# VHH binders against A-type ATP synthase subunit C (atpC): the designs that were tried, part 22

Target 1, 342 residues: A-type ATP synthase subunit C (atpC), of Archaeoglobus fulgidus (o29103)
Amino acid sequence: MITMIYKGNRAAWAYIVARTKVMKSRLLKPEDFRKLLNMEFDEIVRYIGETEYKKEIDELGYKFTGPRLLDHALYANLARTYRKLIEVSFGASKFLIMKYLEKWDVWNIINIIRGKMANVQPEVVDDILVPAGERDMDFWKTLLVKDIEEIVKSFEGTPYYEPLSKIGSEDMSKIEDGLYKVYYRELLKLNPSDFAMKLFLDFIKMEIDIRNVKTLLRLKAEDATPDEIMECTIPGGYELTEEELRKLAAMPIDEMIKALEGYWFWNDVQIEGKEVAAVEIEFDKVWIKTISKRASNYPLSILPVLQYIVLKKVEVDNLRVLGWGKYYGLPSEEIERQMVIL
Below, E stands for the ipSAE of ESMFold2; O stands for the ipSAE of OpenDDE; V2 stands for 0.75 times the mean of E and O plus 0.25 times the DockQ between their complexes.

## First folded at step 4 (VHH)

Design Q22 (from q09 with S31Y D59N T110F; framework vhh_7aqx_2)
Fold by ESMFold2-Fast, scan of step 4:
Structure Q22 (fold): chain B 342 residues (1-342), chain A 125 residues (1-125)
Amino acid sequence: as target 1 above (342 residues)
Amino acid sequence: QVQLQESGGGLVQAGGSLRLSCTTSGFTFSYYAFSWFRQAPGEEREFVGAISRSGGSTNYADSVKGRFTISRDNAKNTFYLQMNSLKTEDTAVYYCAAKYTWGSYKLSPFEYDYWGQGTQVTVSS
């Protein structure tokens, strides 16, 4: 069990929040993404080269071109930004930021394995790795040169081994769910010893709810059994607890959807006339709006910091979808359908 | 056990046509979106075309648009890439890929669940 005694003060939280506010002010706005949707690939690269990504674009532009330049620059900037947050934080804020960013170890594991499955060159996988979690880039580079069997074995003795051992017998999407389940399970063991920890844990539980409702809808549409649904969902949500998930999983889909309308995350979700993939994006928008409201209610807390971390990831995801879509000449409407724009 | 197997590759003259097939087994075909990728010698694996889970949406890389057509046959657990007006620059190993998804496909090879072993397509002048 991990416990922490914090003796912070209002001024300490004001400091990290002020630093975070400056970083947040540099994020692209919805209007910027609408402009980018009207640009060609080369114009997009030039546009982002005049933003917070200037350093990475300038440094990598002579080595890389096309979508590879974009992926490398975006994820290198993401790693630099997250490490900067850790670097300027201290005490309780540093502890909580580091705990949340351990999620990027899971991201790196997944992408290294998927890269091996796709027989992609190690240098290309390196483009999207984010060493913002517990392990540094040197560790991840050692995995890039190993086979899948060796990578899996390297996690023996860690809680990640069990889901990784199922590679080859289960869909990779289920392996990914297993890895995130481990990440969230470990976070939920933290003791809510003070207000900062309580806000952090409530945030994590709400994030689990958003993940669970997307999983529940997907699997239920495929007539998955209640046991299959329970295997793929994460226990310990804010309102979608293990007990609630078991009840919902047993319902016919129409009854389940009606029951879900009573949960916090259903408020203001727009599903009428949308395909299932678009409904998933609507839940991502609900989460972003909820984070914003809660960060406004608790402005001298961990919540504005976590808000920035989430928004920065969304921005990178949107730019990546734009870059790949425009590079291959996809219609703007198709690209926009895959983006989370508020 | 899950398996994707390409067929239909080979040698063809510029201006000719080939149809690639990807036969699948070990999973519920209708739950997957499918894509074709290709890799030329010394190059990285690149997107060619994709078909959504429902089959209602297809998209292609600009370099093959108007020449290549992707389709799926749920009854045969097989999907296809019809390649017309072939150019020497289309020479590559072609890979089929499957993504468990609600309907959208992915352009990045990192996001696919299953891959075929590849089939060589050589276009001579």
Scores: ipSAE 0.363, ipTM 0.711, lowest interface PAE 4.5, mean pLDDT 86

Design Q23 (from q09 with S31K D59Y K99R T110I; framework vhh_7aqx_2; at its last look DockQ between E and O 0.75; V2 from the best seeds 0.00; counts 0 for: pae E 3.5 > 2)
Fold by ESMFold2-Fast, scan of step 4:
Structure Q23 (fold): chain B 342 residues (1-342), chain A 125 residues (1-125)
Amino acid sequence: as target 1 above (342 residues)
Amino acid sequence: QVQLQESGGGLVQAGGSLRLSCTTSGFTFSKYAFSWFRQAPGEEREFVGAISRSGGSTYYADSVKGRFTISRDNAKNTFYLQMNSLKTEDTAVYYCAARYTWGSYKLSPIEYDYWGQGTQVTVSS
């Protein structure tokens, strides 16, 4: 894990960025989501079957029905897309893409545990597994046949063991926060040896800030103690450092909100008259806008690639919300309220 | 230890009513959103209804909309499913579920943190 994996040059970045722009051009546009919100479930399946999801919808339609068809097709396409991105990358770009995608190990751990708690069939969990992190699908499928205690033991000797060992004694929300904290802590250990690494680390720190401001607002509304807030927030953010988090956590909610207005993520947020829960979606929108601006400022860097990775996940999340909501006949206005559409 | 326990299930004639209760312990009830799911023999677990953390929003599957009502009682750490105008198609094991959330509903079983053991509801013709 030598200087070679950190070495980037203009030609290398131009290539991966060009490949990424082609992939990004195939993402659904806001007008596509507006059309989908007016469709019934079967129409939605037909519509997405004429997009980049055609292969997965065609191949899986004979095995799955209802929202399971969409989950399987969406996550299979997401995994294929991420694997393609890794496959066409090299050197520094491949290293950073792989490091960022390690968050899918956390996704897989959480969903396997929740699947066990729900007593759902292993194949239902398999629908949403994404083997884009450090571990391959063979590893994840091995966990699907284990009980919770055996799954926890499988992570002994890894940094994931500590939060997982608290299953049964702490809320699952704290376990999930602990696992993401491990992911971000490991990423922040990377050496900012060159400009590409510095851009990557700044991106990660800003993503942490977005997660932390949502956590601060939720926990303060719950009358959480400063210690509880520090347990659930992630140190090492871009502006929400450990010291800043301690300061904010000690404030009454009104004073904390006033102080937060000075941070980078507040500039573009639309919070007037919104409930705390609705404000979280606004911060997701702020993050996407910020990524877009920074990728435009550094067009021959890792940032356009990370932008695509984030936008592809947002698209999958939106389509999943649409599919499940429409399948159960929820009103379009209620479905739209759960989506991040820019 | 977190526990969710259903009660109120049983045998009822078509057109009748039942009220299911889910009593919880081991977590802070007011911090969770709650849902009911059901599973008929040979079928997958399906969504029935959900209530937001605040209790200000409720969501129902189209098949039960207008007949079922979900509610919560923070003082009793309990939430309910009032089932009216029951049909034979409503026959299933009913499960209560809890999730920690602020910004979204969840309709897939795998997205829930805690589950009850289920209670049988049988609707005769």
Scores: ipSAE 0.696, ipTM 0.874, lowest interface PAE 1.7, mean pLDDT 87
Fold by ESMFold2, look of step 5:
Structure Q23 (fold): chain B 342 residues (1-342), chain A 125 residues (1-125)
Amino acid sequence: as target 1 above (342 residues)
Amino acid sequence: QVQLQESGGGLVQAGGSLRLSCTTSGFTFSKYAFSWFRQAPGEEREFVGAISRSGGSTYYADSVKGRFTISRDNAKNTFYLQMNSLKTEDTAVYYCAARYTWGSYKLSPIEYDYWGQGTQVTVSS
């Protein structure tokens, strides 16, 4: 029998952070992406098959081909990685990891609905499901064969029912906004009872700020009214409170951009002459940089774990963009513009 | 009610040309990026090409590059696919699709919010 030595909150965080550091060391580096950008699709799949994605590529390679093989392998690996984090965590760390990862239920809901609207084969949607949240894979697979009305009924009695009940009467973008509003609202019900919870909630609020500044800039560029902007933003930001958002939404865009320079996320942001997609990537880079700085300042906390969770998703996103782009023969320059390379 | 309606499909001899149109209603056309996809029987739906919200950037699958041209007319709420030098391999049902946010993920069909019902293009030798 192995006797476990417990040293309070510091010792508990040291364990999960140490496990996370090993996982983080196996993430692809910027130089790996530079190599991959010079490869053809089949070379990319072979390269990835010699990384932490080997298990998924080996298991799926005889059954799937093309971008579907890559999508399925990437999202299956993401799900396995996230579930491993849950498995090796305990106590407060497990609780917080599980709560954060519940966002993947929202991901699965959205993509199942999109698949129904596109009338694609259920197997195509299955490729990108991530059973890392509250519901398991069996639950998601039962939804793949249901129509939209039956899917909505499956969420009766949950907070997600209300936005889902508006399918058909509202744009899909508003349905997605509503689902994420529910997710963040439920997270923000957690109380900052101690310093660890405070760090987690600040992380969530800053994530909301990043999401909201993107929404604000996009809708202002589209000449949306302040009321329209407020309907699309998520309450509970760190510095972009509802009051701050209302003030910014009422400003002319030039004045608003100047006012944004005073917020935590503005460090070296360049939006002049950039398309909407490039602006979104700029703020994704700011977020990742900020996560890294905060995790370094609180190295024995939930922050290094949340950093890894975010970085793993960014890696999967980059590989997906790369694989689909290469498969269809898009220029590497165009593909790279859609990637987040730190 | 959002609607996308393809038109202009039909039978064409190899080497010929065809122009597809996608007319839209029920949303603000200028706020969307648009793509053409195609699907042959028994095959997966595949990306053909896309145009940015502004019309300033176009993207094409390697299999159609140099032969197909995508354009949009915001005044007419219409999105076009000009198909030249058609090959028998181009035979498929062609779909137009719309997505609110421009990005790389528009290359997969599951990334799109709204779809037309499709129009058949048949290229005979």
Scores: ipSAE 0.444, ipTM 0.779, lowest interface PAE 3.5, mean pLDDT 86
Fold by OpenDDE, look of step 5:
Structure Q23 (fold): chain B 342 residues (1-342), chain A 125 residues (1-125)
Amino acid sequence: as target 1 above (342 residues)
Amino acid sequence: QVQLQESGGGLVQAGGSLRLSCTTSGFTFSKYAFSWFRQAPGEEREFVGAISRSGGSTYYADSVKGRFTISRDNAKNTFYLQMNSLKTEDTAVYYCAARYTWGSYKLSPIEYDYWGQGTQVTVSS
């Protein structure tokens, strides 16, 4: 399988994969999360402050407290980490990493808009911005002081303008979906010109499947029409093509669930008796496992890097859930149910 | 147009009770989870409690647990915050929030879709 990679790029891939492997080794283990679940909030902050998040915790600790400190530190670390990946990458790897990380532009847009809608202080939104995409932090900061209309206008001429123009007329969830559709659409315009690109695009398509199956289940549970479902799904999936999605969307729930068993992402997912949110977590687990397996099959490729990017995000999300939950005194069991722990 | 409107706030003595209502319009009420937040002067907006989409689960911050109760009435597109045994530290502007979700509540204000304008609750000693 290693021989399938272009000989001239082997050294380049070996380098970035090696760097990524080191970074991956620093991620928290499932056992760590289990320990954290038994800690108080302050203990958790102390614990995290002794890990890879030390820099951010130390730097922000004088100004921030509580869950806001944690969020800001986590997202700051995330941004720093992703920027580091870009910095140590070159050529094809750098290009692909940057392209994938453009999704954080969408993240930032969404959070800025949500912040405005919630009428929260701009600083609160600033805490959770992740400038790892195409736009830099200066750009995002300029938006923080603008009203929604001005923000929307700032995206005129870009592919994101169309979804954003619907603010006030559509639910934010639909707008978010629209923004991600733009993101994925742009990625899927890339030409599979070489093996690396092919692996990358397959990865993207598989990620789309994971998103789409979640959307499908959620909307079907709400008795959404096939047309409504198709409006919320992302075209260009790995196995969930537009045609497949339309077929599934038209099925009764029971038949649909049965049909889903035939796709790559099912992997013995149990749906019965579970809330949709719990099922979504199961698909996240399947996704993580699948990425791991594929990365193992192609160790000198972009896949180990993408795997790390995904795992790092999962870690941050888990820590956020944990931190906020503990801060407000939620039961550990409830917190754990919201986490993705393998 | 989506609207959330709080009502029921006011001045109350410590140990007293208030019931806040959040009346909603412009979206499908049954598809949303709901939460209450509050913001005291000079403080950040903080999570008070939430009720799931189904209404089967409620969650409360430790500071209000055992004193506050959240409920929802889908027929009236309204959800409530019953506040008992009020304390001076409960003084704040209370906000209702809505989130489109199938699952769990969120604790961060940014993660909600819609917000009310807020209602003032003042607890005197």
Scores: ipSAE 0.213, ipTM 0.647, lowest interface PAE 2.2, mean pLDDT 90
ESMFold2 (binder alone), look of step 5: mean pLDDT 82; pTM 0.833

Design Q24 (from q09 with D59K K99D T110F; framework vhh_7aqx_2)
Fold by ESMFold2-Fast, scan of step 4:
Structure Q24 (fold): chain B 342 residues (1-342), chain A 125 residues (1-125)
Amino acid sequence: as target 1 above (342 residues)
Amino acid sequence: QVQLQESGGGLVQAGGSLRLSCTTSGFTFSSYAFSWFRQAPGEEREFVGAISRSGGSTKYADSVKGRFTISRDNAKNTFYLQMNSLKTEDTAVYYCAADYTWGSYKLSPFEYDYWGQGTQVTVSS
């Protein structure tokens, strides 16, 4: 159980929410993505080079070209944006923002390890790292010069050590799931001491539900066993608790889908005839809509801040899919199917 | 141990054909989607083609579409890249890669679980 170290008042929430609303106003709109889908790769890079991403595109242009430049500029901007949000926050807001953004520690660990497995130069990985939360860029840079065994040893004494110690004996996807389980488990230990913490924890539990339903559907489509599904899902969801997941995992896929219709995230979802990737995007859309509604209901809280954090990541993901898809000459319709556009 | 091993590379004249194979061991082959990437001297590693877990879906880079075909043989724990109408621009080290997730569209090299060591393909005119 962890008690909040810093607490803010109503005026403190108003401040960070106001700063966040300004940042949110600079995000690309659905109309912008439709325009980008009609552009060729070179035009997309020029367009993005005249937006909030200009600094990173200019700074990284000496190292990278093509879709790699765009990819790295997007993540470098994401890191700068998240650090800016942490820097202007204080008290309870800073504590919760930092706790949520600690998720990027898992992202950084996985990308460093995958980069080494792919024999990618350290400088390439460096530019997609997101040094959010309590660990800074100096920490992550020390890992870039180590081999996999040394990286694992660097987490000895942390809760991340157990899943990392299984590298080489378990599939990398299971290592990644194990690291996210640690992140969520530690986050759910936070004491629901006040309304802000309760809103934060409900948000986290709902995020777990979205992750779990995507995992459940993917693994059931692969005829995975109930035990395999439980190994890959995250305990502590809002409605997809460990008990509920065990029941669903034991069902035939048709019966499971019917049972899922009763859950909060099923609102307006249509999955019949869709591939798993398209179904996952539908659940990402449900999550964004749910965050928007809840942030509107609690406008002087952590929720508008978390909404911005999620929407900024969605924008980066959409631009990455767009950049790579256009560079390789994929039809706009295929690219759009991989994007989360509301 | 997990191993992905490419074979079938070499020197070929423009307009010729090569068939690359990626033989795998140490994991459940049928549970993975597979991709081919290539890297020309001085360039970044680029996506060539992918095949889904079921084999029912394939994706190709525009530069190779209509000339290259990816396929898989679950019984042999092997997947292939049939390269036809080869051009000098196809000269690169070709890498095979494995991805546990199904339906995920992965063009970035960082998103794959396992990689082969690479095989050189040189196309001369």
Scores: ipSAE 0.165, ipTM 0.600, lowest interface PAE 6.5, mean pLDDT 84

Design Q25 (from q09 with D59Y Y100F T110Y; framework vhh_7aqx_2)
Fold by ESMFold2-Fast, scan of step 4:
Structure Q25 (fold): chain B 342 residues (1-342), chain A 125 residues (1-125)
Amino acid sequence: as target 1 above (342 residues)
Amino acid sequence: QVQLQESGGGLVQAGGSLRLSCTTSGFTFSSYAFSWFRQAPGEEREFVGAISRSGGSTYYADSVKGRFTISRDNAKNTFYLQMNSLKTEDTAVYYCAAKFTWGSYKLSPYEYDYWGQGTQVTVSS
């Protein structure tokens, strides 16, 4: 019902897109990442301290040092940036941005439970929590002091309870997949009442395809069974529907790769001579290029906003890989292999 | 079902050596990269060393580089940390950790899939 009255007008979309364009212009460029790859850890922190992350680095520098300062500053900035985007949005744009950012509730659940399983200090988990979803930081802090059984019980009555109830009987990667399945399933229930909703839902389905092709390639490289692959994939993709995934999962890896060449995400991907991790990064690059092309085709829509949200997350991920890799003295080539740089 | 179990910890004099082992079960060993972390009293868990999935790459924290060596034995589902020229500063609980990966691995302790319970290493002066 609420989605039925969700009719964006040109002026309303122009406003949020204009705000997003300014924010996007402040993202680090490929040239910046090339410079950072030649820097030592302390130089990287100083460089980042002169960017959009200055506020968080300055405010958190008295509490944290080393890569923990960087992690906390990056995720704190990410949360502030996403909340600012919600704050300046309204109507159709606010609803869709909030729905997309609910993904961060799943991120927080996974990291809190993983932290409990690893028996790490709660403050280490606190470094990467992003209260950009439905629940605020006070909620997440109450979970940090609970044991796993109490955390699971806290989600009774929510759709997240079913996958969380399997902790102890299923491995954590399957539980993580179950939580993301809940997130995507709930999003795909949205009514495609107008063109804005249709663009949003197609974006979500295409994001699922990218996740699924990466999962398919990983698990086939591991000689996983078709049933194991199907458990780890997410239904509702744009072209990788459940039926298509079942067919691909049953194929030998060489035949599967040839079949994948017919799918939308195969454009500009190169796999020959690359390890699976490098191939996954190629699909992340394909996704970013596809988002960019579609946002250009529909410049007064939700797509430029979603493009910014994705690019901001990619930037944070790249900076974290740089920070941890440089702090522990990894070779620049190894660090670069884990980054998505366009 | 997944289990990582450390062994080989104990008390050793400064300048001595210890070899830690981490025996695993419940997953496909060859599909995982492995790391050692340590935690001194009152401090956070810090990275010590890592070995890639293929075994072709090893990485170490600057504080242990040249003194510690990480290795893996796929046939035994076990990986090791050989610690030489031990210092009093190496005193900590040592944890083994596993992460599913291909070319790179996670250095952040909260991003690992599986962890051992820890083994105490005490280096006396």
Scores: ipSAE 0.107, ipTM 0.580, lowest interface PAE 6.4, mean pLDDT 84

Design Q26 (from q09 with D59N Y100W W102F T110F; framework vhh_7aqx_2)
Fold by ESMFold2-Fast, scan of step 4:
Structure Q26 (fold): chain B 342 residues (1-342), chain A 125 residues (1-125)
Amino acid sequence: as target 1 above (342 residues)
Amino acid sequence: QVQLQESGGGLVQAGGSLRLSCTTSGFTFSSYAFSWFRQAPGEEREFVGAISRSGGSTNYADSVKGRFTISRDNAKNTFYLQMNSLKTEDTAVYYCAAKWTFGSYKLSPFEYDYWGQGTQVTVSS
């Protein structure tokens, strides 16, 4: 067992967990989202303006209006919150938090490229960028003025180059899967040198399982070949290993679904009468419940911190869907179908 | 080569009607959900309406609900936006968009896979 990377102790974990518990207490509850679903857009902005987003809404309200005000305030708050979490962490906890948050580099790459494809103004893309990963805002701002070919070239020499080189020849959804595959593959190279690393890696593997089951169901519904499924899934999951994925991918869809019922993530999922997209949201709910249970079992560890990071992103995603949906006047039932509310 | 091509735009008097078409090629039409977005001068692209992959659900922005109808024709690899009771506020470049999905469309332009080049709709008073 190599322990060169591990420098944490129970006192350090207690401190980070205590700070995280305070931050978690400020998250919106399911009851808050149900109230928001019954509000008009202007009421939602006022409601959110009296929460932990008050600072961003107050500072940006004179410059932005409508859903752009919400997007800018939500992502600015998310970046500030993640930065605060990094600043109060030490040693092993700081290392693991920073590694997990590298996911936001993938978020920024995807949104910059999709913004170019949709001919969205650079300042609107800037509203949703989160400089919480390996690269800073100066890097991301330089990409906003480049064309897609130049952006792809900017990642030459990085692991992200391979999936990005396929832009124009493959669906953007496949490019996104490829970018996340790079992120997870790099994380799985971390040595399980101690218990903290083991808990972190198990969390990552379980998160991969949730992504893989959604990919399996999506691609099987499209009659994709086993090779296509293996290209889009991520090896190294907790139970959906490369071997298990190959077995499932070769099955007819009915047999595959029966086999999936034996996996940890199938508990508490409802699929009868739902579209595949709605089933995917059910697996997101299973993941949140599983994170909560595991964080309760290991309360002086990285798990409560990762739980908060995930829940904060879910809150921002829900508020963004709510804001845009209400602004366009969509029915509350349609907006709720796109939200993850437990 | 994936291509989405809008047609049917032009100049129309307030209270009139136009039908926009989006003809597609280079992918399996029946596997995609489709949406229309529009962009007024000086504004960003905003959602207008969407039709699910199955064609079983449609949704519209409140500003066009009851006046606009989205439909799809899988045999022709084409989807449509029927615009009735047009207002001067409907003046914009209209864009068709495609999303690889098994159920629902998306509201954010950032979530679509393919876009057309846009077609101008001008509604005079």
Scores: ipSAE 0.375, ipTM 0.717, lowest interface PAE 4.4, mean pLDDT 85

Design Q27 (from q09 with D59Y W102Y S104R T110F; framework vhh_7aqx_2)
Fold by ESMFold2-Fast, scan of step 4:
Structure Q27 (fold): chain B 342 residues (1-342), chain A 125 residues (1-125)
Amino acid sequence: as target 1 above (342 residues)
Amino acid sequence: QVQLQESGGGLVQAGGSLRLSCTTSGFTFSSYAFSWFRQAPGEEREFVGAISRSGGSTYYADSVKGRFTISRDNAKNTFYLQMNSLKTEDTAVYYCAAKYTYGRYKLSPFEYDYWGQGTQVTVSS
C-alpha cells in the first residue's frame, strides 16, 4: 500500500511533476541531434555513452556491437526510466502512468511474434522488450521460448486474445492495429470521476486523433475503401469519433482534406508538397507541440508526466533511426527526414 | 496464406553477377515496402537494401551501394536484388522481407512482418 506523506492532491502532483521535470531536463536537445547527424556511427556511440545511456552502453558493450548495441542500450534505458517513473509515483499518478505504459505490452507481443516469424534468436528479441506495462520481464521471457500458437493461447481470457487468434488469416499490420484498438478501448473505459482523470482521457483521445489522421491520409493515398479505412482506425478519438471517420472516409481525398482543416490537429500543420511519410512526421510534431502547450496550462497534473513519457520515446526513436542509418551509411539528409526534431 | 519465396541464389565467381527474386502471395503486394537482408556464417542478419511502397525511394547498405540494385514489379508480385561485381564478402544466406510502411526505412530485422526462408549465395575467390 502507498502511504501519502504530502498534504493534499496538489502536493502529490507537485512531487511527481518535479521528478519528471528533472528527467525531462536530461533529454537531448535539437542541437544535440544536429551534432549527431554530422558524426559517424562510432562517434555517435561514444557521444551517447556520455549521456543518460552511459550505464546501459557500458553494461552491454562487452556483449553487443554495432547498431544492436544501440538498440539494446536504448530500450533497456527506456524500460529502466519508465520503471523508475512508476517507482517514484503513488496514488492517482501511479495508476495513470501504469495504465498509459500498458501500451508496451502491445509492443512486446508484436515484437515477440515478429521475431518468431523472422526466425530470430530469442536473445535478439529480448534486446528490445520493454517490461513497463502490466506484465513483468519474467512473463515476457516465458513467451520467448514458446511457439506462436502457445503465445496466442497465453492471452486466452484477455481482450488481446481475439486479434491474436487471427494470426495466419489476417495481415500482421491488422493484428497490430487490433491490439492497439484493445489497448485504447480498455483505457477509454476508465471513469472520468475527477479532473485528473478527465485530463488523462482527453490526452488519450487526442493521441487517438493523431493516429487516426495519419491512418486516414495514408490509406486514402492508397485508394483504400471506406470499409478498409474504418477497419484500420481506432474509435473514441477527441474529434475523430467513429461517426466523423465514416464521413471523412467516404469523401474524395480533396474534399476530405478541406474538411480536416476544421479539426484541432490541423492548426499550424504544413503538408503542402510533402510525401505521406513526411506528413506523418508533421502530425507527430503537432502532437508534441500540443502536449507541451497543455502541460504548460496544467503544470500540476498528469500532463507534464505524459509529456516526458512521449518525449523520451521520441528521443529513443530518433537515436535508433540515427544509429541504424549511420551504420549502413545512409545520407545525413535522408536520416534527418526520418527524425522528429523540433 | 502469406508466402515469400527467394530464388536465383547459387555459386558464382568473384566479379560475377546474380539476380535474386522474391515471389510473394497472400497479401496486397502494392501496399508493402520490401527489403533484402543477409546473414554470413557466424554473423547476425544485416540489412542489404530496401525499396519503398511507392518504389520512389531505395536505400542500400554502404557495403553494397553502387553494386546492388533493388527493384519491384507490382504486376508480378515480385521484387528483385540485382547483384553485380560480387565479392567473397558477399557470401551469405539472403532473405527477402516485407513491411507494411510508408516512406521511412526499416533497417532492423524485427520491424518486418513477413520473411522468406532464405537463399544461399556463395562467391568463390
Scores: ipSAE 0.511, ipTM 0.787, lowest interface PAE 3.1, mean pLDDT 86

